# VH-VL binders against Alsin (ALS2), part 1

All scores and structures are predictions.

Target 1, 196 residues: Alsin (ALS2), of Homo sapiens (Human) (q96q42r690to885)
Amino acid sequence: GYIASLHELATTERRFYSKLSDIKSQILRPLLSLENLGTTTTVQLLQEVASRFSKLCYLIGQHGASLSSFLHGVKEARSLVILKHSSLFLDSYTEYCTSITNFLVMGGFQLLAKPAIDFLNKNQELLQDLSEVNDENTQLMEILNTLFFLPIRRLHNYAKVLLKLATCFEVASPEYQKLQDSSSCYECLALHLGRK
Unless a header shows other numbers, all headers, positions and changes below count from the first letter of the chain; Kabat numbers aren't used for antibody chains.
F, E and O are the ipSAE of ESMFold2-Fast, ESMFold2 and OpenDDE, as the mean of both directions, binder to target and target to binder. V2 is 0.75 times the mean of E and O plus 0.25 times the DockQ between their complexes.
[cut] stands for letters that were removed.
The coordinates of atoms that the task and the answers printed are left out; those that the model quotes come from them. Centres of patches stay.

## First folded at step 1 (VH-VL)

Design a01 (framework fv_acasunlimab_arm2)
Fold by ESMFold2-Fast, scan of step 1:
Structure a01 (fold): chain C 196 residues (1-196), chain A 118 residues (1-118), chain B 110 residues (1-110)
Amino acid sequence: as target 1 above (196 residues)
Amino acid sequence: EVQLVESGGGLVQPGRSLRLSCTASGFTVSSNYMSWVRQAPGKGLEWVGYIYSGGSTYYAASVKGRFTISRDDSKSIAYLQMNSLKTEDTAVYYCARDYYDSWYFDLWGQGTLVTVSS
Amino acid sequence: DIVMTQSPSSLSASVGDRVTITCQASQDISNYLAWYQQKPGKAPKRLIYDASNLETGVPSRFSASGSGTDYTFTISSLQPEDIATYYCQQYDNLPPGYYTFGGGTKVEIK
């Protein structure tokens, strides 16, 4: 049902926000606070990643709050923020994924100086938990890749929930068309960014 | 030091155009969200618009369709192109840097006065 | 559009007095509120963020609290250098939000 799917969107958004907030506070902020992280170029790219990640985290937190409000008011599907302001979501996810891809293409975490690598190794168990990697023999760099590409999984989740919402409306309705179009848009972006 | 400096303000007639510049030093404009905020004489602050690091722009309803925000990343300059100016657009215009963690403003320029009058 | 109603518009107090400024949002802004100080001829300076967090280097006589739609800013012992106009700002960057400022409160010495 419609209400159940809205509740799923709100609940999963809240959980995703919590995870991104933990990554920001326990990994990215402490990492960037270290003395001598690497070359100027590597540090600038990582700072860009952290900046775009923080903005994405903020947007997701705001969206979670707006969904809570939406559930207590008039529940018109076309008034959902993720539909009305899809360009804001698409831009924020694209900017983040572009920043992490640029960082990784230029050598990524492997180019960080010893203090940073030591920090990441010391926190490997936390990184494993946050990334939900179950294989205990997974290498640090693979854990980091999984962790920092979690936002692509969320785009895919948006597409699926929007499609579920669409099925609650008549095929000829404006609601069905808008939800279907939006679902396709988020799925298309997820596939495009996943190939970067 | 980290700094923003506005320029380009002045006296302009209604219906004309004016372009403001905001020169950043000590940080990269392309990696930040940049806003323009204005203040009419003796009045409060009003947000005008912002530009995302990727180039997407958003505007207050009062200026949408008339004002355009852009930037030159190589020169570390953000611009506010003001078209079809009205007397109500008379204000000190500030450029401000969006705080990356919370979207409030952490750095402001000194402001540049724009007077729209005959 | 989220409307921010700030009161009073102006106040006069003596050095050492406690002064209080209030800011009311037309809807719940979930503590996404900052307070700024603006001295004549200068750009605004942020004193408080996330409704109650004091900026590093800002004197402890400044404080703020609130939640939901109602927010308060306090100067516990007014000093001559505190003469300024103070503004609240919500930074909900989702519509109807984006950025909205209160009308400002001009603080003067009697």
Scores: ipSAE 0.006, ipTM 0.481, lowest interface PAE 12.5, mean pLDDT 84

Design a02 (framework fv_acasunlimab_arm2)
Fold by ESMFold2-Fast, scan of step 1:
Structure a02 (fold): chain C 196 residues (1-196), chain A 116 residues (1-116), chain B 110 residues (1-110)
Amino acid sequence: as target 1 above (196 residues)
Amino acid sequence: EVQLVESGGGLVQPGRSLRLSCTASGFTVSSNYMSWVRQAPGKGLEWVGYIYSGGSTYYAASVKGRFTISRDDSKSIAYLQMNSLKTEDTAVYYCAREGWDYFDYWGQGTLVTVSS
Amino acid sequence: DIVMTQSPSSLSASVGDRVTITCQASQDISNYLAWYQQKPGKAPKRLIYDASNLETGVPSRFSASGSGTDYTFTISSLQPEDIATYYCQQYDNLPPGYYTFGGGTKVEIK
């Protein structure tokens, strides 16, 4: 049972990494390569978003690779990276979500210069696909908001999978308690970061 | 290609037991979360319980201690064993597969009537 | 447990009308909300997931929005085949969660 839940964690982490990698390579990197993005303040905030997003993407990629290796070796819960290095995960997600929230509060994508807006409009179908927005009449800004808040959803998924893993242990065990506590921490962070 | 078919429903007297089966095709039950959801005649939907890919089970408070969910991986069947049945357990019982975070496929349901 | 309050319990509208249904959670469910359509004698069919995302193959006249504790489902131009009972469902299945459904809204044509 335990092994099946670990495969679920690994599979969903690889899927999430693929999506973040596509957002980075096809949207953020080309966008930031444009010569006129907007005011100095807007550009600096967007660069901070891209920096934190890149760091998060790297962490997720490393975690996916670690899980693949973990599945071929010793499979003790205490050896899971998401438990051993939970502070790194919590900090990376918090830093990213803080950066995107600051960017959006200060006007966000709406304040970008015309070349940037034109780029985003030309890639609207790709943005809809990446964000999983199915309504073709959905406004660009709504698509972008959905896309860039996907990491908050992943925190909820971590909490859920950790809860599933906990069910593989006796209620009185240290493993059960640690997995339940970690699940609660990821869920609490997701709820905190998801507030307007 | 994905199909869920429930069977085993019928008329049963209060206090007795009944076992429902959910036969899956097009996917492996042991690799998915499988839930039971019921609907009393003319009323809304109520989640009953689930079995996750690792084999552990969880139940709604209304059925905990009386109902047991299990599976036979070789036959691709999920079961709902209902003990100490009450008249308020009368409902159409649906088998549903949980996708990422929600129910993506449902069976057609099987009616269980608990009456004397 | 998270309680889902759905309103109205029933409504009657004409073909082409805009229909709106609301769903309120007893606590913040972080957009973990789906909307289902159930026709008489049939199993429920999911139309919306994550509060606002439309399922593949579902007509664009169906839409939904909301956040936190307040969610809305809309049919922009009611068609005869839309006669059904609609349910919201939260899947914030982490403690204190698990799955709970709204009471349902029966949609009929006048």
Scores: ipSAE 0.000, ipTM 0.421, lowest interface PAE 16.2, mean pLDDT 84

Design a03 (from a01 with heavy chain Y99L D101S S102G Y104G L107Y; framework fv_acasunlimab_arm2)
Fold by ESMFold2-Fast, scan of step 1:
Structure a03 (fold): chain C 196 residues (1-196), chain A 118 residues (1-118), chain B 110 residues (1-110)
Amino acid sequence: as target 1 above (196 residues)
Amino acid sequence: EVQLVESGGGLVQPGRSLRLSCTASGFTVSSNYMSWVRQAPGKGLEWVGYIYSGGSTYYAASVKGRFTISRDDSKSIAYLQMNSLKTEDTAVYYCARDLYSGWGFDYWGQGTLVTVSS
Amino acid sequence: DIVMTQSPSSLSASVGDRVTITCQASQDISNYLAWYQQKPGKAPKRLIYDASNLETGVPSRFSASGSGTDYTFTISSLQPEDIATYYCQQYDNLPPGYYTFGGGTKVEIK
């Protein structure tokens, strides 16, 4: 049902926000505060990743709060931000995913200087927990890739929930069409970005 | 502050037409489902019809083919055009907002009386 | 069409009494049900949404529960200002039964 699906979306969005907030505060900010992080090009690309990540985290937090406010009967609620006509949300996901793929294709985390690699190894258990990688023999770089591609996986989740919401409407209705189109948009974006 | 104000009610003869208006303030009409709900004197509430955020309309069987809902997004007004009026259409007509078709009606106007009598 | 059967159609109770009204849907409405209070000469006011959630600012003496096809609304300690007609409404989101109201329950003080 529609309200049950919105509760699921709100709950999973708030959990996702908490995870991204932890990555930002415990991994990205401390990492970028290190001396001798790498070459100027590597550092600039990582700073771009962190900037786009922070913006995306903020918007996800706002979306979760907006959904909870709506579900609790606050009268001044906004439209669902994840719908495709909301370019700000879609663009922020695209900007982040583009920044991380640019960083990774130029060599990514492997090209960081020793102090940065030492920091990441010291925090490997935290990284593994945050990425939900259960194989304890997984290499650091694979853990990092899994962690920083979590937003792409979230796009698949948005597509699924939008499709579920769409089925609550008559197939001939504009609401069904709008939600189905949005679902297809997020799914295609996730597949496209995941190939990079 | 969200407000809905109905106007256009009055006395009308059977078979004639009447148009009701619902002026909305404090929100965007095109982003919400706008419903008309009526209540005959001393009777219960009866849903009449709605207009979806995208513009499609749906009606109760009792008014289908006779009533038309429309809106003017630039003026934030929803309309109920009532044709071929019957004495059974005598009621107070309310406009009401349903936010995304999810929670029922969170805001109602104060209603406008339509009396269909000869 | 989804039909909502509300009972009783009217009741009289004393101040401080517990009042319960029921609403039955002709099919499973998955908790997409609201309860409204309508005082004479006024528009209805939503008190409960999503079967059991109390609207902000509504006194805690009002409560509701239910699932599937069977729903209840309760006033735990009736006050004079609670005299009104109460309606349930389903909003399970498919036409033509998209918005259907119960017949209403008129609550009066003895």
Scores: ipSAE 0.000, ipTM 0.431, lowest interface PAE 15.2, mean pLDDT 82

Design a04 (framework fv_acasunlimab_arm2)
Fold by ESMFold2-Fast, scan of step 1:
Structure a04 (fold): chain C 196 residues (1-196), chain A 120 residues (1-120), chain B 110 residues (1-110)
Amino acid sequence: as target 1 above (196 residues)
Amino acid sequence: EVQLVESGGGLVQPGRSLRLSCTASGFTVSSNYMSWVRQAPGKGLEWVGYIYSGGSTYYAASVKGRFTISRDDSKSIAYLQMNSLKTEDTAVYYCARGYDFWSGYYMDVWGQGTLVTVSS
Amino acid sequence: DIVMTQSPSSLSASVGDRVTITCQASQDISNYLAWYQQKPGKAPKRLIYDASNLETGVPSRFSASGSGTDYTFTISSLQPEDIATYYCQQYDNLPPGYYTFGGGTKVEIK
């Protein structure tokens, strides 16, 4: 039902926020604090990734809090960001995905200096857990790619939840059309960004 | 053509009850948010309450406990049942369709209004 | 609760004049604001939604802007048919929330 689908959206948004927060605090921040991280260009691209990642994480956290407040009937709750402010949400995801794609196209994590590679290898088990990679034979670079493209997977999840919400309304209703349009928008963005 | 037509207004004494009807055409009442907004003579607009597509109702503090919003999906009619009427309830009552369901709503289609006068 | 303060309560202007009406919310309403036009004896008509989006069929001389707590509605070149009372309305409160209108601005021709 409608409430069940909203609870699914809220629960998965809170879990996603927690995961992004862990990536930020345990991987990106320590990584960027290392000495001899790499060339100036590589470090600048990674710093851009971290900046966009932090902004996206903040927005997702606000959205999760808003959903929780809405479900608990708090008067101070805000509306669903993914519908009303889809352009803000889409722009934040686009900015992040563009930054990570630019970093990876220019050689990505493989071009980092030895101290950075050593740090990532030391934390490989954590990276594997955070990325939800179940194959224990997966190489470090593949784990990192999966981890930092999780936001694209989340866009697919938004599309799916929005479709579930739409089924709670009549096909001819404005609500159904708005949810369908929003779902298509998130799915289209995920496909576009996934090809880069 | 999407239309809303209110009926049921009139003169009523304080403490009595009155039921207003809002007949919809060109769309399905059960798929939309239906709102009641009133306007006292010479005064501004005041939101009264709404019913969501799922059937949940909400009311302004001034009418809570006295007014009830309901709908008959088979007839495409929304109702405002007004109990324990007060002189302060004298107003033109408008029925309106809500459009933006995620942030509350703004009203995109309004009826012509029906006058309710509470006086002895 | 969210209080909407609309000003001025009334104004008089000449045909062709630029008219500005303001609406201030007691807290951030994240652009969840609509503007309505009401002519004597008629139901309100929505002109603007989501703070700045013009309703289909509404003349381009009507516009609106704002964010946070401060919002503005403008008629760039007042026409005789624009004589009406204008209202802002916030719709940021979610269930069991409520929606509040500004006090209205009566626009008259000199």
Scores: ipSAE 0.000, ipTM 0.429, lowest interface PAE 13.7, mean pLDDT 81

Design a05 (framework fv_acasunlimab_arm2)
Fold by ESMFold2-Fast, scan of step 1:
Structure a05 (fold): chain C 196 residues (1-196), chain A 117 residues (1-117), chain B 110 residues (1-110)
Amino acid sequence: as target 1 above (196 residues)
Amino acid sequence: EVQLVESGGGLVQPGRSLRLSCTASGFTFSDYYMSWVRQAPGKGLEWVGYIYSGGDTYYAASVKGRFTISRDDSKSIAYLQMNSLKTEDTAVYYCARDWYGDAFDIWGQGTLVTVSS
Amino acid sequence: DIVMTQSPSSLSASVGDRVTITCQASQSISSYLAWYQQKPGKAPKRLIYAASSLQSGVPSRFSASGSGTDYTFTISSLQPEDIATYYCQQGYSYSDWDYTFGGGTKVEIK
């Protein structure tokens, strides 16, 4: 039902925010604090990734807080933040996914200098845990790819939850159309961005 | 009348496995998260894990990799599969209906699991 | 992750007394807090949810308040049937979704 689907959206959004915050604080921030990360081009691309990631993390945090307030009855029950902020959200996801894809296409983490590679190997267990990779034999670069493409997986999750919410309304209602349209937008974005 | 009934507890040796069942009645089971909470003899309450209405599961660090939660919505049953049991897993195991993370509004009566050689 | 510190661990009071129990969270939990009563040999029963909302069918002598990191549970006029252990529980997790219980407060009659 409606409340169960909203609970799912709020719960998974808070969980996703927590995960992105951990990636930012325990991986990206320390990594970028190292001296001699690599070539100027590689470092600039990674800094762009970190910048877009931080912006996306902030917006997801705001969205999660709004959903929690909504479920506690602080906001009106029919006001869905994900519909209200959809264009800003879509832009932030697009900007992030474009930055990580560009970084990976240009050689990605493998082109980082030894101090950076050593840092990532030292933290491989943490990276594996954060990426939810259960296969102990998974290679570092595959773990990193899984980790940094988590936002695309989240877009699919948004689409699915929004479809569940839509089924709680009459097909002729404005609410049904808004939720269907938002679901389609998130799913189209996820498919367009892909995992390269 | 909303009710949860656990079954499957008993005496088991370390390293073995047990499966607990939680049968629900009186509500639309598929709309709720279901949690397992345990209590060691004379100790406080400890959350074990939960399962979404959509099937995704989450576990306390102490049981992650050893315990698995599943559900059968057609039968209104939640399960806790406990593998590689340790003596510190000895506890009364409760299933609880999880509405919004801060409130387990309905609890079963509990089933005792004793892990001893 | 989120640690719940409950105090006192035990108390003894007379029938009719006002009893107060507190819980402190290691970080703000935005009122995602419940209080439970557990009588000897029985399953826990939820008394309070969302920090201050009384569960339907629970006597009005039970109340609770709080926000942020500090939460309080009160029994305004202790009755013999209130002998139990009381637990707080947070459902707001920032780094993972673990629910955390306080250590419990055993309430006894003198």
Scores: ipSAE 0.008, ipTM 0.504, lowest interface PAE 11.0, mean pLDDT 83

Design a06 (from a05 with heavy chain D98G W99L G101Y A103S I106Y; framework fv_acasunlimab_arm2)
Fold by ESMFold2-Fast, scan of step 1:
Structure a06 (fold): chain C 196 residues (1-196), chain A 117 residues (1-117), chain B 110 residues (1-110)
Amino acid sequence: as target 1 above (196 residues)
Amino acid sequence: EVQLVESGGGLVQPGRSLRLSCTASGFTFSDYYMSWVRQAPGKGLEWVGYIYSGGDTYYAASVKGRFTISRDDSKSIAYLQMNSLKTEDTAVYYCARGLYYDSFDYWGQGTLVTVSS
Amino acid sequence: DIVMTQSPSSLSASVGDRVTITCQASQSISSYLAWYQQKPGKAPKRLIYAASSLQSGVPSRFSASGSGTDYTFTISSLQPEDIATYYCQQGYSYSDWDYTFGGGTKVEIK
């Protein structure tokens, strides 16, 4: 039902926030602290990725906290809490995806200097765990691509949860229509961003 | 009335497998996440794992890779498949339901699992 | 992982006494704390959720309070049927170890 689906959303949002925080603290921040990462252009693009990633992480954390606070204080809820922050969320997702796409188009992680490549290889097991890649034979570059496109995968999860929430309302209700429309928007955004 | 009934416990040798079942009644099973919590003889409570209403599973580090939780919403049953059992897995295993507030409002009576030669 | 430190590990009191048990989290858990009663040979029963909310059907002599890292559980007037081990539990963590129980407090009558 409705409350169970909201609880699942809140819990998975907090887990996703934790994962993004780990990527930021254990991969991106140490990587950018290294001397001689590559060309000035490569470093600037990677710094932009890190900046947008950090902003997205913060907003996901806020969203998770908001959902948990709402569920903590309410015995029964018929609120569309997830929709309250949709504009900021969508903009941040779009900005992040644009930054990572620009970085990857110019050659991505493959163009990093030896110290950066060495760092990533040293942390390959952690990268594999964080990316949820189960195939032990997966190459480093594919693991990195999977890792940095996790936010797009999460958009698919939002769409699925919104469809599940919609089933708790009458088909003729405004709430049903809003949840269906929101699900379609998240799914369309995920498809659009995933192509880049 | 909410009721949870565990079954499948018993004596097993180390390295073997055992499957526990938790049969639920008195509520809409599909609306709740289901947890397994164990208690070794004379010891405190230890969370084992849970399964969300959507099917996603999470496990304590001590059992990860060895135990699997699943559910059959049509029958209102949750399962705990225990593989590669160790003597330290000896405990009473409780089935418990949850929702928000991240706590367990109803518990079954437990089923004893003894792992010994 | 979040560590829950429960005190005392055991206590003995007389019928009618006020009994207090404390629980301290290694980090803030934002009131995602529950209290359970376990009688010998029985399953645990939730008495309190969300740090201070009384479970339906639970006698009013049981109460709890707290926030952040420090939480307290109180029995205002101990009855013979209250002989049990009491556990606190946090559900705030979203790591692989999502739930942590305190070590328990065994309550006995003198």
Scores: ipSAE 0.008, ipTM 0.522, lowest interface PAE 9.0, mean pLDDT 83

Design a07 (framework fv_acasunlimab_arm2)
Fold by ESMFold2-Fast, scan of step 1:
Structure a07 (fold): chain C 196 residues (1-196), chain A 118 residues (1-118), chain B 110 residues (1-110)
Amino acid sequence: as target 1 above (196 residues)
Amino acid sequence: EVQLVESGGGLVQPGRSLRLSCTASGFTFSDYYMSWVRQAPGKGLEWVGYIYSGGDTYYAASVKGRFTISRDDSKSIAYLQMNSLKTEDTAVYYCARSYWSGYPFDYWGQGTLVTVSS
Amino acid sequence: DIVMTQSPSSLSASVGDRVTITCQASQSISSYLAWYQQKPGKAPKRLIYAASSLQSGVPSRFSASGSGTDYTFTISSLQPEDIATYYCQQGYSYSDWDYTFGGGTKVEIK
């Protein structure tokens, strides 16, 4: 049902926000505070990734709060960012995914200097848990790749939840069409970003 | 009146499997996610896992890969399939419902005892 | 994972006494905390949600408060039927994606 699917969206959005907050506070911020991270170009690209990541994290937090207030009956949320496929929300996902792709194409984490690699190895268990990688023989670089592409997986999840919500409306209704269009938008974005 | 009834518990040998059922009545089952929580004899409460109406599942690290939660909304039943059972899995297993994840477990079943012993 | 430390593990009080139980989270849980009552041989029953909200039908002698990492549950005037083990539980989203309970507090009459 409709309410059950919204609770699923709210719960998973809150958990995703917590995960991104942990990555930001425990991995990205400490990493960028280290001295001698690598070449100027590599450091600048990583700083861009962190900047876009922080902005995306903030917006996901706001979206989760909006969903929570509606479902708890504290405040009535008339519009959900995801249902309106806000350009700000979509642009933030696009900008983040573009930044991480550019960083990885230019050599990514593998080109970071020893102090950065040592830091990441020290936190490998946390990184593995956050990325949901269960194979203990997985290389650090694969773990990092999986972790930093989690937002693309989230876009697929948005599309699926929107399709579930659409089934609660008549096929000929404006509500059905709006939810179908929103789902297609998120799926299309995820596929384009995933192929880069 | 909201009611949850667990069944399927019993004595089972280590390494074997057992399936628990939780039958719900008195509310719209499909609007709630369903959780399993266990309690070892004389010990505290431990969350096992839950399932949303859409089928997505989450598990505690101690049971991940061994336990599977599923549901049949047409029958208002949630299931816990327990594989590769260990003596440490001995506990009373409760099912509980939640309308929203931030405020879970508003109603619980009576529990069903699972004893894993050779 | 978020660890919930509950204190005391047990207490004995007289009928009519004020009983206080505390619960401390290893990190801020933003008031996503519930309290449960479990009588011997019975399933737990939720008494409090959202740190301070009474579950419908629960007597007003039960109350709770707190924020951040520190939470308190109070029975203002202990009754014989309140003899039970009480548990706190966090429902805050975290990277481990699960729920954790406190160790429980057994409440008995002197």
Scores: ipSAE 0.006, ipTM 0.471, lowest interface PAE 12.6, mean pLDDT 83

Design a08 (framework fv_acasunlimab_arm2)
Fold by ESMFold2-Fast, scan of step 1:
Structure a08 (fold): chain C 196 residues (1-196), chain A 120 residues (1-120), chain B 110 residues (1-110)
Amino acid sequence: as target 1 above (196 residues)
Amino acid sequence: EVQLVESGGGLVQPGRSLRLSCTASGFTFSDYYMSWVRQAPGKGLEWVGYIYSGGDTYYAASVKGRFTISRDDSKSIAYLQMNSLKTEDTAVYYCARVEYYGSGSWFDPWGQGTLVTVSS
Amino acid sequence: DIVMTQSPSSLSASVGDRVTITCQASQSISSYLAWYQQKPGKAPKRLIYAASSLQSGVPSRFSASGSGTDYTFTISSLQPEDIATYYCQQGYSYSDWDYTFGGGTKVEIK
């Protein structure tokens, strides 16, 4: 049902926010604080990734909080952020995915200097846990790629939840159409960004 | 009256399989997530897994890969398929409805429980 | 996983006494905590949800409070029918984060 699906969305959004916050606080901030990360170009691209990641994390946190307040009956008037096809939320996902793609195309994490690679290797168990990589023999670079593409997987999850919400409405209703359109938008964006 | 009734418990040998059923009544079953929680004799409560109203499942690490939760909304029944049973799986298995407040969730009501004994 | 540490593991008190049980989470759970009562041979019954909200039909002598990582459950005037084991449960996360219960507190009358 509708409320059950909203609860699923709220809970998974809160969990996703927590994961992104851990990546930001335990990996990205310490990494960018290191001396001699790499070339100026590599560092600038990584800083752009971190900036877009932070913005996305903030908006996801706001979305999760809004959903929780709605379910508590505190902020009933707030609209579902994920229903907006062209919004700061959707744009933030696109901006982040573009930044990580640019970083990876230019050589990505493999271009980082020894201090940065040493830091990442020291935190490999944490990176593996955060990325949900189950194979203990997975290479560091593969773990990092999986970790930083988690937002694309989340877009697929939004599409799925929106379809579940749509089933609670009559097919001819405006609500059904809006939820279907939003689901298609997130799925299309995920496929487009996932191929980069 | 909202009720959950478990069935299917019994004595089973290690390495074998057993299927538990949870029959719900008194509420719209398809609107709720359903959970399984177990309690070993004389021990505390341990969450086993749960199934969303849409069918997606999540499991405790101790049972992942061995146990499967499913549901039949037309019959208002939730199932727990237990494979590769170990002696440490011996417990009373409770079916519970998942209730929420905001993004938090907890269990109410609970069924009476059904005892599963895994022994040679 | 979030670890829930419950104290004490058991206690004995007299009828009319104030009983306090504590529950500590290994990380903040944003007040998404419930308290359950389990009488011998019976299924658990939820008494409190969202850290402090009393379940409908539950006597007012039961109360709870807390936030972040520290939570408390209180019985203001212990009655004979309150003999049970009490459990806290974090309802903050599921999926790859298991739901977790405290170890339980067995409450007995002297």
Scores: ipSAE 0.007, ipTM 0.584, lowest interface PAE 8.8, mean pLDDT 84

